# VHH binders against A disintegrin and metalloproteinase with thrombospondin motifs 9 (ADAMTS9): the designs that were tried, part 28

Target 1, 201 residues: A disintegrin and metalloproteinase with thrombospondin motifs 9 (ADAMTS9), of Homo sapiens (Human) (q9p2n4r1735to1935)
Amino acid sequence: LPQNCKEVKRLKGASEDGEYFLMIRGKLLKIFCAGMHSDHPKEYVTLVHGDSENFSEVYGHRLHNPTECPYNGSRRDDCQCRKDYTAAGFSSFQKIRIDLTSMQIITTDLQFARTSEGHPVPFATAGDCYSAAKCPQGRFSINLYGTGLSLTESARWISQGNYAVSDIKKSPDGTRVVGKCGGYCGKCTPSSGTGLEVRVL
Key: E = the ipSAE of ESMFold2; O = the ipSAE of OpenDDE; V2 = 0.75 times the mean of E and O plus 0.25 times the DockQ between their complexes.

## First folded at step 22 (VHH; framework vhh_6fv0_2)

Design x5 (from w4 with L100F; at its last look DockQ between E and O 0.88; V2 from the best seeds 0.00; counts 0 for: pae E 3.9 > 2)
Fold by OpenDDE, look of step 22:
Structure x5 (fold): chain B 201 residues (1-201), chain A 122 residues (1-122)
Amino acid sequence: as target 1 above (201 residues)
Amino acid sequence: QVQLQESGGGLVQPGGSLRLSCAASGFTFSSYYMYWVRQAPEKGLEWVSNIDSGGSSTYYKDSVKGRFTVSRDNAKNTLYLQMNSLKPEDAAQYYCAKDFETWYSGEPWDYRGQGTQVTVSS
């Protein structure tokens, strides 16, 4: 059985992009092979839950008073805030890039991401410029359930920026992660510059 | 270099009025939100009001709504704060501050003037 999309080409003579079954770390996984017409196809994982639970957001509202955290930190669209943060954006993901050699999600690959608002936001990334009072409003969500993959324990996030704070929750099985990140201005990104480490379940 | 110079403070009785001015230079004044903040003795800086770059939208701390009016004259690079019905709790050093840049790494309202003292006493 092929172990990557390049091997799919070699073994099966396939040239069309699509879902293929690959042997990854001893298990058969469904992988989307993109660029099969080229000599360098890429592997993607189709997210079962798609856009609704796989998204990254840089929140666009900024408090007029950046020293407060109103509403006990809860997001409100009718907040006393300005809505002109130019760095804001919302991206959702149907597929994510995986490097099968390193077993990492390449979070910066946006080939199958949809940006519905503002600027594209990498996978597993969130931020805002909402407040300097530890009041993060940017969100990201990861749901790998059904893919056969989960995040490893080494998959962590770092906070970057001024007054940057993050609240990140990972499920025990590593298939679900939700995060709130922000600052004045701040964001959270995977701690590894190369992506998020995953394992086969 | 960003320069902000506040003026117009003074001593007034409760119920009195003051008009603060802020002369700005060293940046494109008309391109930025501007802020009024104040610091009372033994208190931190607190937001009072801000105004958008064009002067069309104004925002206020709840405790000063209906009493204070922020405005700006972009042709003169000047920010104003009309303060009516002043209360003892309004006494503070008042600062005008320039809006921060995207991903600004400083403290809120780092770009502010030396301030002007407002004292409210009978």
Scores: ipSAE 0.792, ipTM 0.933, lowest interface PAE 0.6, mean pLDDT 94
Fold by ESMFold2, look of step 22:
Structure x5 (fold): chain B 201 residues (1-201), chain A 122 residues (1-122)
Amino acid sequence: as target 1 above (201 residues)
Amino acid sequence: QVQLQESGGGLVQPGGSLRLSCAASGFTFSSYYMYWVRQAPEKGLEWVSNIDSGGSSTYYKDSVKGRFTVSRDNAKNTLYLQMNSLKPEDAAQYYCAKDFETWYSGEPWDYRGQGTQVTVSS
């Protein structure tokens, strides 16, 4: 069985984008091949739980008084806030790109993402400019359940920015990660040192 | 370089009024939210009020709401704070502060003037 989308083209003569079964790390995995009419097809994983459970957000509200963490850190529609953070955005993902050589998710490939508000936000990324009192409001969600992949335990997020904090929760099996990230202003993103590495289940 | 100059402070009796002014230069004043913050001795900066770039929306700390009025004149690059019904707890150094553009790495209200002293006699 082919081990990447280029081999699908070569071995089977395929020229259409679509789902193909590939042999990855000795296991069978369903991979969406894009750009099959070109010399450089790309590999994507279709997210079984789709864009409702796979999203990235830079939150757009900023507190009028950034020295507090109101509502015990809960998000409220009636906050004393400005809805004017220019870096704000919300992206949701139906598929994510994977580099099968490194087993890394390529978080900046937005080919199969939809940005419903503001700026595009890379996969596994969240942030805000809400508060200097360590009160993160930006959210991301990862749900790989059913894809045949999970995140390795080495995956690490780094917080960037002033007063930046993150609250990241990983499931034991590595298929679910949720994060709340923010600062004044701040964000969290996968560490460049570990990347966002996956393994085949 | 951002320059902010507060004026209009002074000594008043409880229940009295003062009008603070802030002259701004070195940036496009009409593009930014502007703040009034204050600092009592041995305390950190405290948010008092802010106003959007156009002057149409104003916001206040609960303890000053109904007593203080923030306004701005974008043609004169000037921010104002009308303070009525002053109380001893309002005594502080008052600062005019500029908001930031899109990303910020400093402290809240880093872009502020030297301040003007408000003293409320007891």
Scores: ipSAE 0.318, ipTM 0.741, lowest interface PAE 3.9, mean pLDDT 91
ESMFold2 (binder alone), look of step 22: mean pLDDT 80; pTM 0.806

Design x6 (from w4 with W103H; at its last look DockQ between E and O 0.77; V2 from the best seeds 0.00; counts 0 for: pae E 4.4 > 2)
Fold by ESMFold2, look of step 22:
Structure x6 (fold): chain B 201 residues (1-201), chain A 122 residues (1-122)
Amino acid sequence: as target 1 above (201 residues)
Amino acid sequence: QVQLQESGGGLVQPGGSLRLSCAASGFTFSSYYMYWVRQAPEKGLEWVSNIDSGGSSTYYKDSVKGRFTVSRDNAKNTLYLQMNSLKPEDAAQYYCAKDLETHYSGEPWDYRGQGTQVTVSS
């Protein structure tokens, strides 16, 4: 069985984008092959739980008083806030790109993402410019359940920026991650940069 | 270089009024939110009020709302705070502060003047 989308073209004679079964690290995985009419097709994982459970956000509100964490950290549309953080955005994901050589999700590939507000936001990232008082409002969510993949234990996030803070929660099996991230201004990103390491279950 | 000069402080009895002014130079005043913050002895800086760059939207700490009014004159590069019905708890050094750019990596209200003292006593 093919081990990447280029082998699907060569061994199976396939020429159309779509879902194919690939042998990855000794297991069969369902991989979406994109760009099959080219010399360099790309491998994507279709997210079983879809856009509602796979998203990234840079929150656009900033407190008038940045020294507080009001509402016990809860988000309010009626906060004493200015909605002027120009980096704000929200992206949700139907599929994510995977580099099968490195076994990393390529977080900056947005071909199968929808940016519904503001700027595109890479997968597995979040941020804000809300508060200097450890009050993160930006959110991301990852749900890989049903894909045959999980994040490795080495998958880590770093906080970047002024007063940056993150609260990252990973499930024990590595298929679910939620994060709240922010600062004045701050964000969280995978520690390996644009990649996020996964393993085959 | 950012320069901010507060004035108008003084001694007032409870229930009295003061008007603070802040002369600004060294930056494009009309492009920034401006703040009033205050500091009582042995305390950190406390947000009092702010105003958007055009002067159309004003915001206040709850304890001063209805008593204090922030305004600005962009033609004169001047920020104002009208303080009415002053209470002993309003006594503090008052600073005007320039809003920070979102790429700035310092502290809230780093760009402030030397302050002007407001004292509320009999």
Scores: ipSAE 0.664, ipTM 0.886, lowest interface PAE 1.4, mean pLDDT 92
Fold by OpenDDE, look of step 22:
Parts: sequence; structure tokens; C-alpha cells
Structure x6 (fold): chain B 201 residues (1-201), chain A 122 residues (1-122)
Amino acid sequence: as target 1 above (201 residues)
Amino acid sequence: QVQLQESGGGLVQPGGSLRLSCAASGFTFSSYYMYWVRQAPEKGLEWVSNIDSGGSSTYYKDSVKGRFTVSRDNAKNTLYLQMNSLKPEDAAQYYCAKDLETHYSGEPWDYRGQGTQVTVSS
């Protein structure tokens, strides 16, 4: 059985982009092969839950008073805010790129991401410029359920920026992660510069 | 270099009025939100009011709503704060501050003047 999309081409003579079953770390996984007409096809994982639970957001509202955290930190679009954070954006993901050699999600690959607002935001990334009072409003969500993959224990996030704070929760099985990140201005990104490490379930 | 110079502070009785001014230079004044902040003794800086670049939208701390009015004259590079019905709790050093760039690394209201003292006493 093929172990990557390039092997799919070699072994099956396939040249069309699509879903293929690959042997990954001893298990058969469904992988979307993109660029199969090229010599360098890429592997993607189709997210079962799609856009609704796989998204990244840089929140665009900023408090007029950057030293407060109103509503106990809960987001309200009717807040005393202005919407002028230029880095703001919202991206949702149908597929995510995986490097099968390193077993990492390449979070910066946005080939199958949809940016519905503002600037594209990488996978597993969130931020804002909402407040300097530890009041993160940017969100990201990861749901790998049904893909056969989960994040490893080594998957971590770092906070970057001024007054940057993050609240990130990962499920015990590593298939679900939700995060709130922000600052004045701040964001959270995967700690690894190469992506998010995953394992086969 | 950003320069802000506040003036107009003074001693007033409760219920009195003051009009603060802030002369701005060293940046395109008309392009920025401007802020009024204040610091009372033994307290930190607190937001009082801000106004958008064009002066069409104004925002206020709840405790000063209906009493304070922020305005600006972009032709004169000047920010104003009309303070009516002053209360003892309004006594503070008042600063005008320039809005920070979204990519700026610093504290809120890093760009502010030397301040002007407002004292409210009978």
C-alpha cells in the first residue's frame, strides 16, 4: 500500500487529485492528494467537521478602553469597541496539510482554507488587539475527530505580542482543541515552527 | 517626534467647569484617534474619553457621560475636553494621548503629554 501521494502515483498510476487510502504508521488512513499531476503532490487531511469546528480568528474589535476586560471577558459585538484592527480575519478549514514524514500539520498551508473575513489566519492560530487587561477574544478551533489523527502531547502553543494571553483547552484524546488568544496586540501560535505534531490513533 | 501638550487645568469648586486643550505636533493629527486619560493620586491611568480621527464619534467613561465633551479641531491640531459639573472624584492629572498603531509594542497611551492638573475642591 502506498505511504504517500507520490507512491500512489507510482503504484496505481493515479494522476487525479482526490481521496486515497494510505498506509500511515501502520494504519490505513484516507488522505487527500493534491497536485497529482505534478511531481510533488501534497497530502491533506479532510476534516470531517469542516468549517464549523475548524477555524482560526484574529478578532477585529478593540475596546475604547484598552485597560479593561468587560463582561468578564465574554465577547460582545455591541461592546464599547471599534473595529479597526487591520490584522483581523477569519479562516475556516476543510482540509489541512500534513507532512507525513514529520507527522506534522502544516498550519500555514491555506490551500483549502476559506477566509470569510479580513486577512487569512493560519490553522491553530488566534489573536486580537482587544485589550491589555488579559481579555483574549481571538479564537481557534481544531477538530480532528474522524480523521484517524490526534495531536500529540508535544503539541503546544506560545503567546506572542504585548500583553498576550491564551486559554487553550485540549481534549484528553488530542482530537479536539479550542483556544482563546489575544492581547494588545497578541496572538497564539503553535510552539513549533514547523507545525503541529500528530499521531495516528 | 510626537509631542502633546495639555493645558487648561486648574482649581475649581464642585459643580464648576474647565476646558482642557491639547496641542499636538509631530504626527498627522487628523489621522488618529485621540484619548483623554487621567491619573488620580495613588491610582493608575484610567480612560476618560476618546474621539475618532474625524471627530464625528465620541466615547466616554460612564462616570463622565453627560458632563464631559471631547472634541477636536484638526485644522489646529488641537484636542479639547470640556468638563462640566465637576466632582471631587474628577480631580486628577489629565493627559491627552495619541492612539497607538496596531503593531506598536508598548503600553496603552504611551504617547501622551506632561498632563494638566485638575483639582476640585470647595
Scores: ipSAE 0.835, ipTM 0.946, lowest interface PAE 0.5, mean pLDDT 95
ESMFold2 (binder alone), look of step 22: mean pLDDT 83; pTM 0.844
ESMFold2, look of step 23: ipSAE 0.249; ipTM 0.691
ESMFold2 (binder alone), look of step 23: mean pLDDT 82; pTM 0.837
OpenDDE, look of step 23: ipSAE 0.834; ipTM 0.947

## First folded at step 23 (VHH; framework vhh_6fv0_2)

Design y1 (from x2 with W103H; at its last look DockQ between E and O 0.87; V2 from the best seeds 0.00; counts 0 for: pae E 4.5 > 2)
Fold by ESMFold2, look of step 23:
Structure y1 (fold): chain B 201 residues (1-201), chain A 122 residues (1-122)
Amino acid sequence: as target 1 above (201 residues)
Amino acid sequence: QVQLQESGGGLVQPGGSLRLSCAASGFTFSSYYMYWVRQAPEKGLEWVSNIDSGGSSTYYKDSVKGRFTVSRDNAKNTLYLQMNSLKPEDAAQYYCAKDLEVHYSGEPWDYRGQGTQVTVSS
């Protein structure tokens, strides 16, 4: 059985984008092969729970008074806020790209993301420019359940920026991660040192 | 070089009025939100009011709503704060502050003037 999308072309004679079964780390995974008409096909994992449970957000509201964390940190549409953070965006994901050699999610590949507001936001990232009082409002969500993959224990997030702060909750089995991230201005991303590594279940 | 110069402070009785001015230079004044903040002795800076770059939207700390009015004259690069019905708790050094660039890594209201003192006798 093929171990990457290039081998799917060679071994099966396939030239169409689509779902194929690949042998990865001794186990069978369903992988979406994109760009099969080219010399450089790419491997994607289709997310069973899709766009509603896999998204990334840079929140667009900024407090007029950035020295407070109103509403005990809860998000409210009626905040005393400027809606003018130009980096704001919301992206949701049907599929994510994976590097099968390193078993890393390539968070910046947005081929199968839908950006419904603002700028595209990479997978597993969130941020804002809401408050200097460590009051994060940007959110991301990861749900790998049903894909045959989970995040390894090595997956860590880095907070970056002025007053940057994160609150990240990871399920014990590595299939679910949710985060709240932000600053004045700040964001969280997977650490470049660990990346966003997955294992085959 | 950003320059902000506040004026118009003074001593006033409770219930009185003052009008503060802030002359701005060294940046494109009409491109930025502008802020009034204040500092009482041994306290931190407190947000009072701000105004958008065009002057069409104004925002106030709850305790000063209805008593204070922020405005700006972009042709004169000047920010104003009309302070009516002054209370002893309004006594403070008042500063005019420029909005920060989103990539700036400093504190809120780092770009402010020397301030102007408002004293309310109680």
Scores: ipSAE 0.579, ipTM 0.857, lowest interface PAE 1.7, mean pLDDT 92
Fold by OpenDDE, look of step 23:
Structure y1 (fold): chain B 201 residues (1-201), chain A 122 residues (1-122)
Amino acid sequence: as target 1 above (201 residues)
Amino acid sequence: QVQLQESGGGLVQPGGSLRLSCAASGFTFSSYYMYWVRQAPEKGLEWVSNIDSGGSSTYYKDSVKGRFTVSRDNAKNTLYLQMNSLKPEDAAQYYCAKDLEVHYSGEPWDYRGQGTQVTVSS
């Protein structure tokens, strides 16, 4: 059985993009092979829950008083704030790129991402310039349920920027992650050292 | 380099008025939000008011709404704060501050003047 999309081409003579069953770490997984007409096809994982629970956001509002965290940190678009953070954006994901050699999600691949607002935001990434008072408003959501994959314990996020803070919660089985990130200005992104490593369930 | 110089502070009785001014230089004044902040003894810096680059939108701390008015004259590179109906709790060192670039690493009001003292007698 093929272990990557290139092997699918070799073994089956396939040239069409689509879902294929690959043997990954001893188990059959459904992988979307893109670029099968080329010599360098790429592997993607189709997310069962799609855009609704797989998204990344850089929040665009900034408080006039950057030293406060109003409403106990709850988001309100009618806040006493300006709405001009140029780095703001919202991206949702139907498929995510996976490196089957390293077993890491390539978060910067946006081929099957939809940016509905502002600038594209990488997978598993969030940020804002809302406040310097530990009041993160940027959000990201990961739902790998139904894919056969889960995030490993080694998957880590780093906070970057000024007064950067993050609140990230992972489900016990590693299939669900939600995060709030921000600062003045700050973001969270998967660690370059550990990456966004996944395992086969 | 950015320079901000506050003036207009002084001693007033409760209910009195003061008008603060801030002379700006060393940057394109008309391109930035400007802030008024204050620091009372043994307290940290607190936001009082800010105004957009064109002067069309103004924002105020709740405790000063209806009493303070922020304005600017971009032709003169000057920021103003009209303070009416002053209260003892308004006594503080008042600073004007320049909005920071989003890539700046530091405190929200790092670019501010030396301040002007406002004292409200009991």
Scores: ipSAE 0.846, ipTM 0.952, lowest interface PAE 0.5, mean pLDDT 95
ESMFold2 (binder alone), look of step 23: mean pLDDT 80; pTM 0.810
ESMFold2, look of step 24: ipSAE 0.262; ipTM 0.707
ESMFold2 (binder alone), look of step 24: mean pLDDT 80; pTM 0.809
OpenDDE, look of step 24: ipSAE 0.830; ipTM 0.945

Design y2 (from x6 with T102I; at its last look DockQ between E and O 0.80; V2 from the best seeds 0.00; counts 0 for: pae E 2.3 > 2)
Fold by OpenDDE, look of step 23:
Structure y2 (fold): chain B 201 residues (1-201), chain A 122 residues (1-122)
Amino acid sequence: as target 1 above (201 residues)
Amino acid sequence: QVQLQESGGGLVQPGGSLRLSCAASGFTFSSYYMYWVRQAPEKGLEWVSNIDSGGSSTYYKDSVKGRFTVSRDNAKNTLYLQMNSLKPEDAAQYYCAKDLEIHYSGEPWDYRGQGTQVTVSS
């Protein structure tokens, strides 16, 4: 059985993009092979829950008073704020790129992402410039349920920027992760050291 | 080099008025939001008011609404704060501050003057 999309080409003579069953770490997983007409096809994982629960956001509002966290940190569109953070954006994901050698999600691949607002935001990434008072408003959501994959315990996020804070929650089985990140200005992103490593369930 | 110089502070009785001024130089004044912040003894810097670059939108701390008015004259590179009905709790060192660049790594209101002292007698 093929272990990657290139082997699918070799073994089956396939040239069409689509879902294929690959043997990954001893189990059969459904992988979307893209670029099968080329010599360098790429592997993607189709997210069962799609855009609704797989998204990344850089929040665009900034408080006039950057030293406060109003409404106990709850987001409000009618906040005493300006809506001019140029880095703001919202991206949702139908498929995510996976490196089957390292078993890491390539968060910067946006081939099957949709940016509905502002600038594209990488997978598993969030941020804002809302406040310096530990009041993160940027959000990201990961749902790998149904894919056969889960995030490992080694998956870590780093906070970057001034007064950067993050609140990240992972489900016990590693299939669900939600995060709030922000600062003045700040973001959270998967650690370059550990990456966004996944395992086969 | 960004330079901000506050003036107009002084001693007043409760209910009195002061008008603060801030002379700005070293940057395109008309392109930036400007802030008034204050620091009372043994307290940190707190936001008082800010105004957009054109002067069309103004924002205030709740405790000063209806009493303080921020304005600007971009032709003179000057920021103003009219303070009426002053209260003892308004006593503080008042600073004008330039809005930070969005890519700047610094503290809020890093670009501020030396301040002007406002004292309200009891």
Scores: ipSAE 0.757, ipTM 0.924, lowest interface PAE 0.6, mean pLDDT 95
Fold by ESMFold2, look of step 23:
Structure y2 (fold): chain B 201 residues (1-201), chain A 122 residues (1-122)
Amino acid sequence: as target 1 above (201 residues)
Amino acid sequence: QVQLQESGGGLVQPGGSLRLSCAASGFTFSSYYMYWVRQAPEKGLEWVSNIDSGGSSTYYKDSVKGRFTVSRDNAKNTLYLQMNSLKPEDAAQYYCAKDLEIHYSGEPWDYRGQGTQVTVSS
């Protein structure tokens, strides 16, 4: 059985983009193969819960008074805010790219993402420029349930930026992660050391 | 080289008025929000007011709304604060501050002048 999309081309003579079953770490995994018309197809995982539970946000509002954390940190549409953060964006994901050699998610591949607002935002990334008072508003969500994959225990996030903070909650089984990240200005992104490593269930 | 010079402070009685000015140079004044902040004894810097780059939108700390008016003249690179109905709690050193670049790594209001003192007699 093929172990990557290139082997699907070579061993089975397939040339169309689509879902294929691959043997990964001794288990069958359904992988979307893209670019099958080329010599270097790419492997993607289709997210069962789709756009509504898989998204990344850089929040676009900035407080007029950046030294406060109003509303106990809750987001409000009527805040005393500027709508001028140029890095702001919102991306949602139908599929994510995976490197089957390293078993890591390629967060910057947006082939199957929809950016509905502003700048494209990589998978598993959030940020803002809202407040210098440790008041994160940017959010991301990951839901891998039904994909046959879960995040390993070693997956970690790094917070970067002025006054950067993160609040990241990972489910015990590694299929759900939610995060709130921000600063003045700040973001969180997966650690380059372990990246977003996954395992086959 | 950002330069900000506040003026117009002084001693007034409760209920009196003052008009503060801030002369700006060394940056494109019309491209930035501008702030008034103040510092009373035993307190840190406190946001008072800010105004957008064009001067069309103004924002105020709740305790000064209706009494203070911020304005700017982009042709003269000057920021103003009209302070009416002054109270003893308004006594402070008042600073004019430039908005920060988005990727700036310092503190809010690091780009401020030396300030001008407002004293309200009991």
Scores: ipSAE 0.473, ipTM 0.810, lowest interface PAE 2.3, mean pLDDT 91
ESMFold2 (binder alone), look of step 23: mean pLDDT 80; pTM 0.811

Design y3 (from x6 with L100M; at its last look DockQ between E and O 0.37; V2 from the best seeds 0.55)
Fold by OpenDDE, look of step 23:
Structure y3 (fold): chain B 201 residues (1-201), chain A 122 residues (1-122)
Amino acid sequence: as target 1 above (201 residues)
Amino acid sequence: QVQLQESGGGLVQPGGSLRLSCAASGFTFSSYYMYWVRQAPEKGLEWVSNIDSGGSSTYYKDSVKGRFTVSRDNAKNTLYLQMNSLKPEDAAQYYCAKDMETHYSGEPWDYRGQGTQVTVSS
């Protein structure tokens, strides 16, 4: 059985992009092979829950008073705020790229991402410039349920920026992660040291 | 180099008025939101008011609404704060501050002047 999309080409003579079953770490997984016409096809994982539960957001509102966290941190569109954070954006994901050698999600690959607002935001990333008072408003959501993959315990996020704060929750099985991140201005991204490593369930 | 210089503070009786000014240089004044912040003894910096780059939108701390008016003259690179009906709780060192760049690694309102003292007698 093929272990990557390149082997799919070799073994099956396939040249069309699509879903293929690959033997990954001893188990058969469905992988989307993109660029099968080329010598360097890429592997993607189709997210069962798609856009609704797989998204990344940089929130665009900034409080006039950056030293407060009004409404116990709850987001409100009628906040006493300006709506001009230029880095703001919202991206949702139908597929995510995976490096099958390192077993890491490549969060910056946006080939199968949809940016509905502002600037593209990488997978598993969130941020804002809302407040300096530990009041994160940026959100990200990961749902790997049904893919056969889960995040490992080594998957870590780092906070970057001024007054950056993160509240990240991962399910016990590692298939679900939700995060709130922000600062003045701040964001959270997967650690470059550990990456966004996944395991086969 | 960003430079801000506040003036116009002084001693007034409750109910009195002051007009603060802030002279700005070293940056494109008309491109930035500007802030008034204040610090009373034994308290931290608190937001008072801010105004957008063009001066068309103004925002105020609830406790100063209806009493304070922020304005700007971009041709003169000057920010103003008209303070009416002053109360003892308004007594503080008042600073004008430049809006931070989104990529700036510092504290809010790091770009501020030396301040001007406002004292309201009891």
Scores: ipSAE 0.801, ipTM 0.935, lowest interface PAE 0.6, mean pLDDT 95
Fold by ESMFold2, look of step 24:
Structure y3 (fold): chain B 201 residues (1-201), chain A 122 residues (1-122)
Amino acid sequence: as target 1 above (201 residues)
Amino acid sequence: QVQLQESGGGLVQPGGSLRLSCAASGFTFSSYYMYWVRQAPEKGLEWVSNIDSGGSSTYYKDSVKGRFTVSRDNAKNTLYLQMNSLKPEDAAQYYCAKDMETHYSGEPWDYRGQGTQVTVSS
């Protein structure tokens, strides 16, 4: 059985982008092969819960008084805020890229992302420039349920920036992660030392 | 280099008025939000008011709403604070502060002047 998208071309004779079953770490996994018309096909995982539960946000509002954390940290439409953080963006994901050699998600591949506001935001990333009082508003969500994959326990996030803070919650089975991240200005990303590693269930 | 110089402070009785001014240089004044912040003895810096770059939108701490008015004259590179109905709780050193760039890694309101003292006493 094929172990990557190049082998799908060679062994099955197919040259169309689409879903194929691959043998990954001794188990069958459904992989979307993209770029099959080229010499460099890429492997993606289709997210069963789709873009409503898989998204990344850099929040665009900033408090007029950055020394506070109003509403117990809840987001409000009526905040005393400026809508002027130029790095802001919101991206949602139907598929994510996986490197089958390292079993890591390639968070910067946005081929199957839709950016509905502002700038594209990598998978598993969030940030803002909202407050210097550790009051994160940027959000990301990961839901791998039904894909045959889960995140390993090694996956860690790092906060970067002035007054940067993160609040990241992982499900015990590794299929769901949600995060709130921000600063003055700050973001969170998967640690380069751990990456965003997955295992086949 | 950013230069801000506040003036117009003084001694006033409760209920009185003062008008603060802030002369700005060393940056494009009309491109930035500007702030008034204050510091009472043994307290940290407290946000009082700010105004957008064009002067059309103004924002205030709740305790000064209706009593204080922030304004700016971009042709003169000057920020103003009209303070009416002054109360003893308003006594403080008042600072004019430049808005921070989003890549700045320091504290809120690091770019401020030396301040001007407002004293409210019987």
Scores: ipSAE 0.634, ipTM 0.874, lowest interface PAE 1.5, mean pLDDT 92
ESMFold2, look of step 23: ipSAE 0.624; ipTM 0.868
ESMFold2 (binder alone), look of step 23: mean pLDDT 82; pTM 0.829
ESMFold2 (binder alone), look of step 24: mean pLDDT 83; pTM 0.837
OpenDDE, look of step 24: ipSAE 0.582; ipTM 0.835

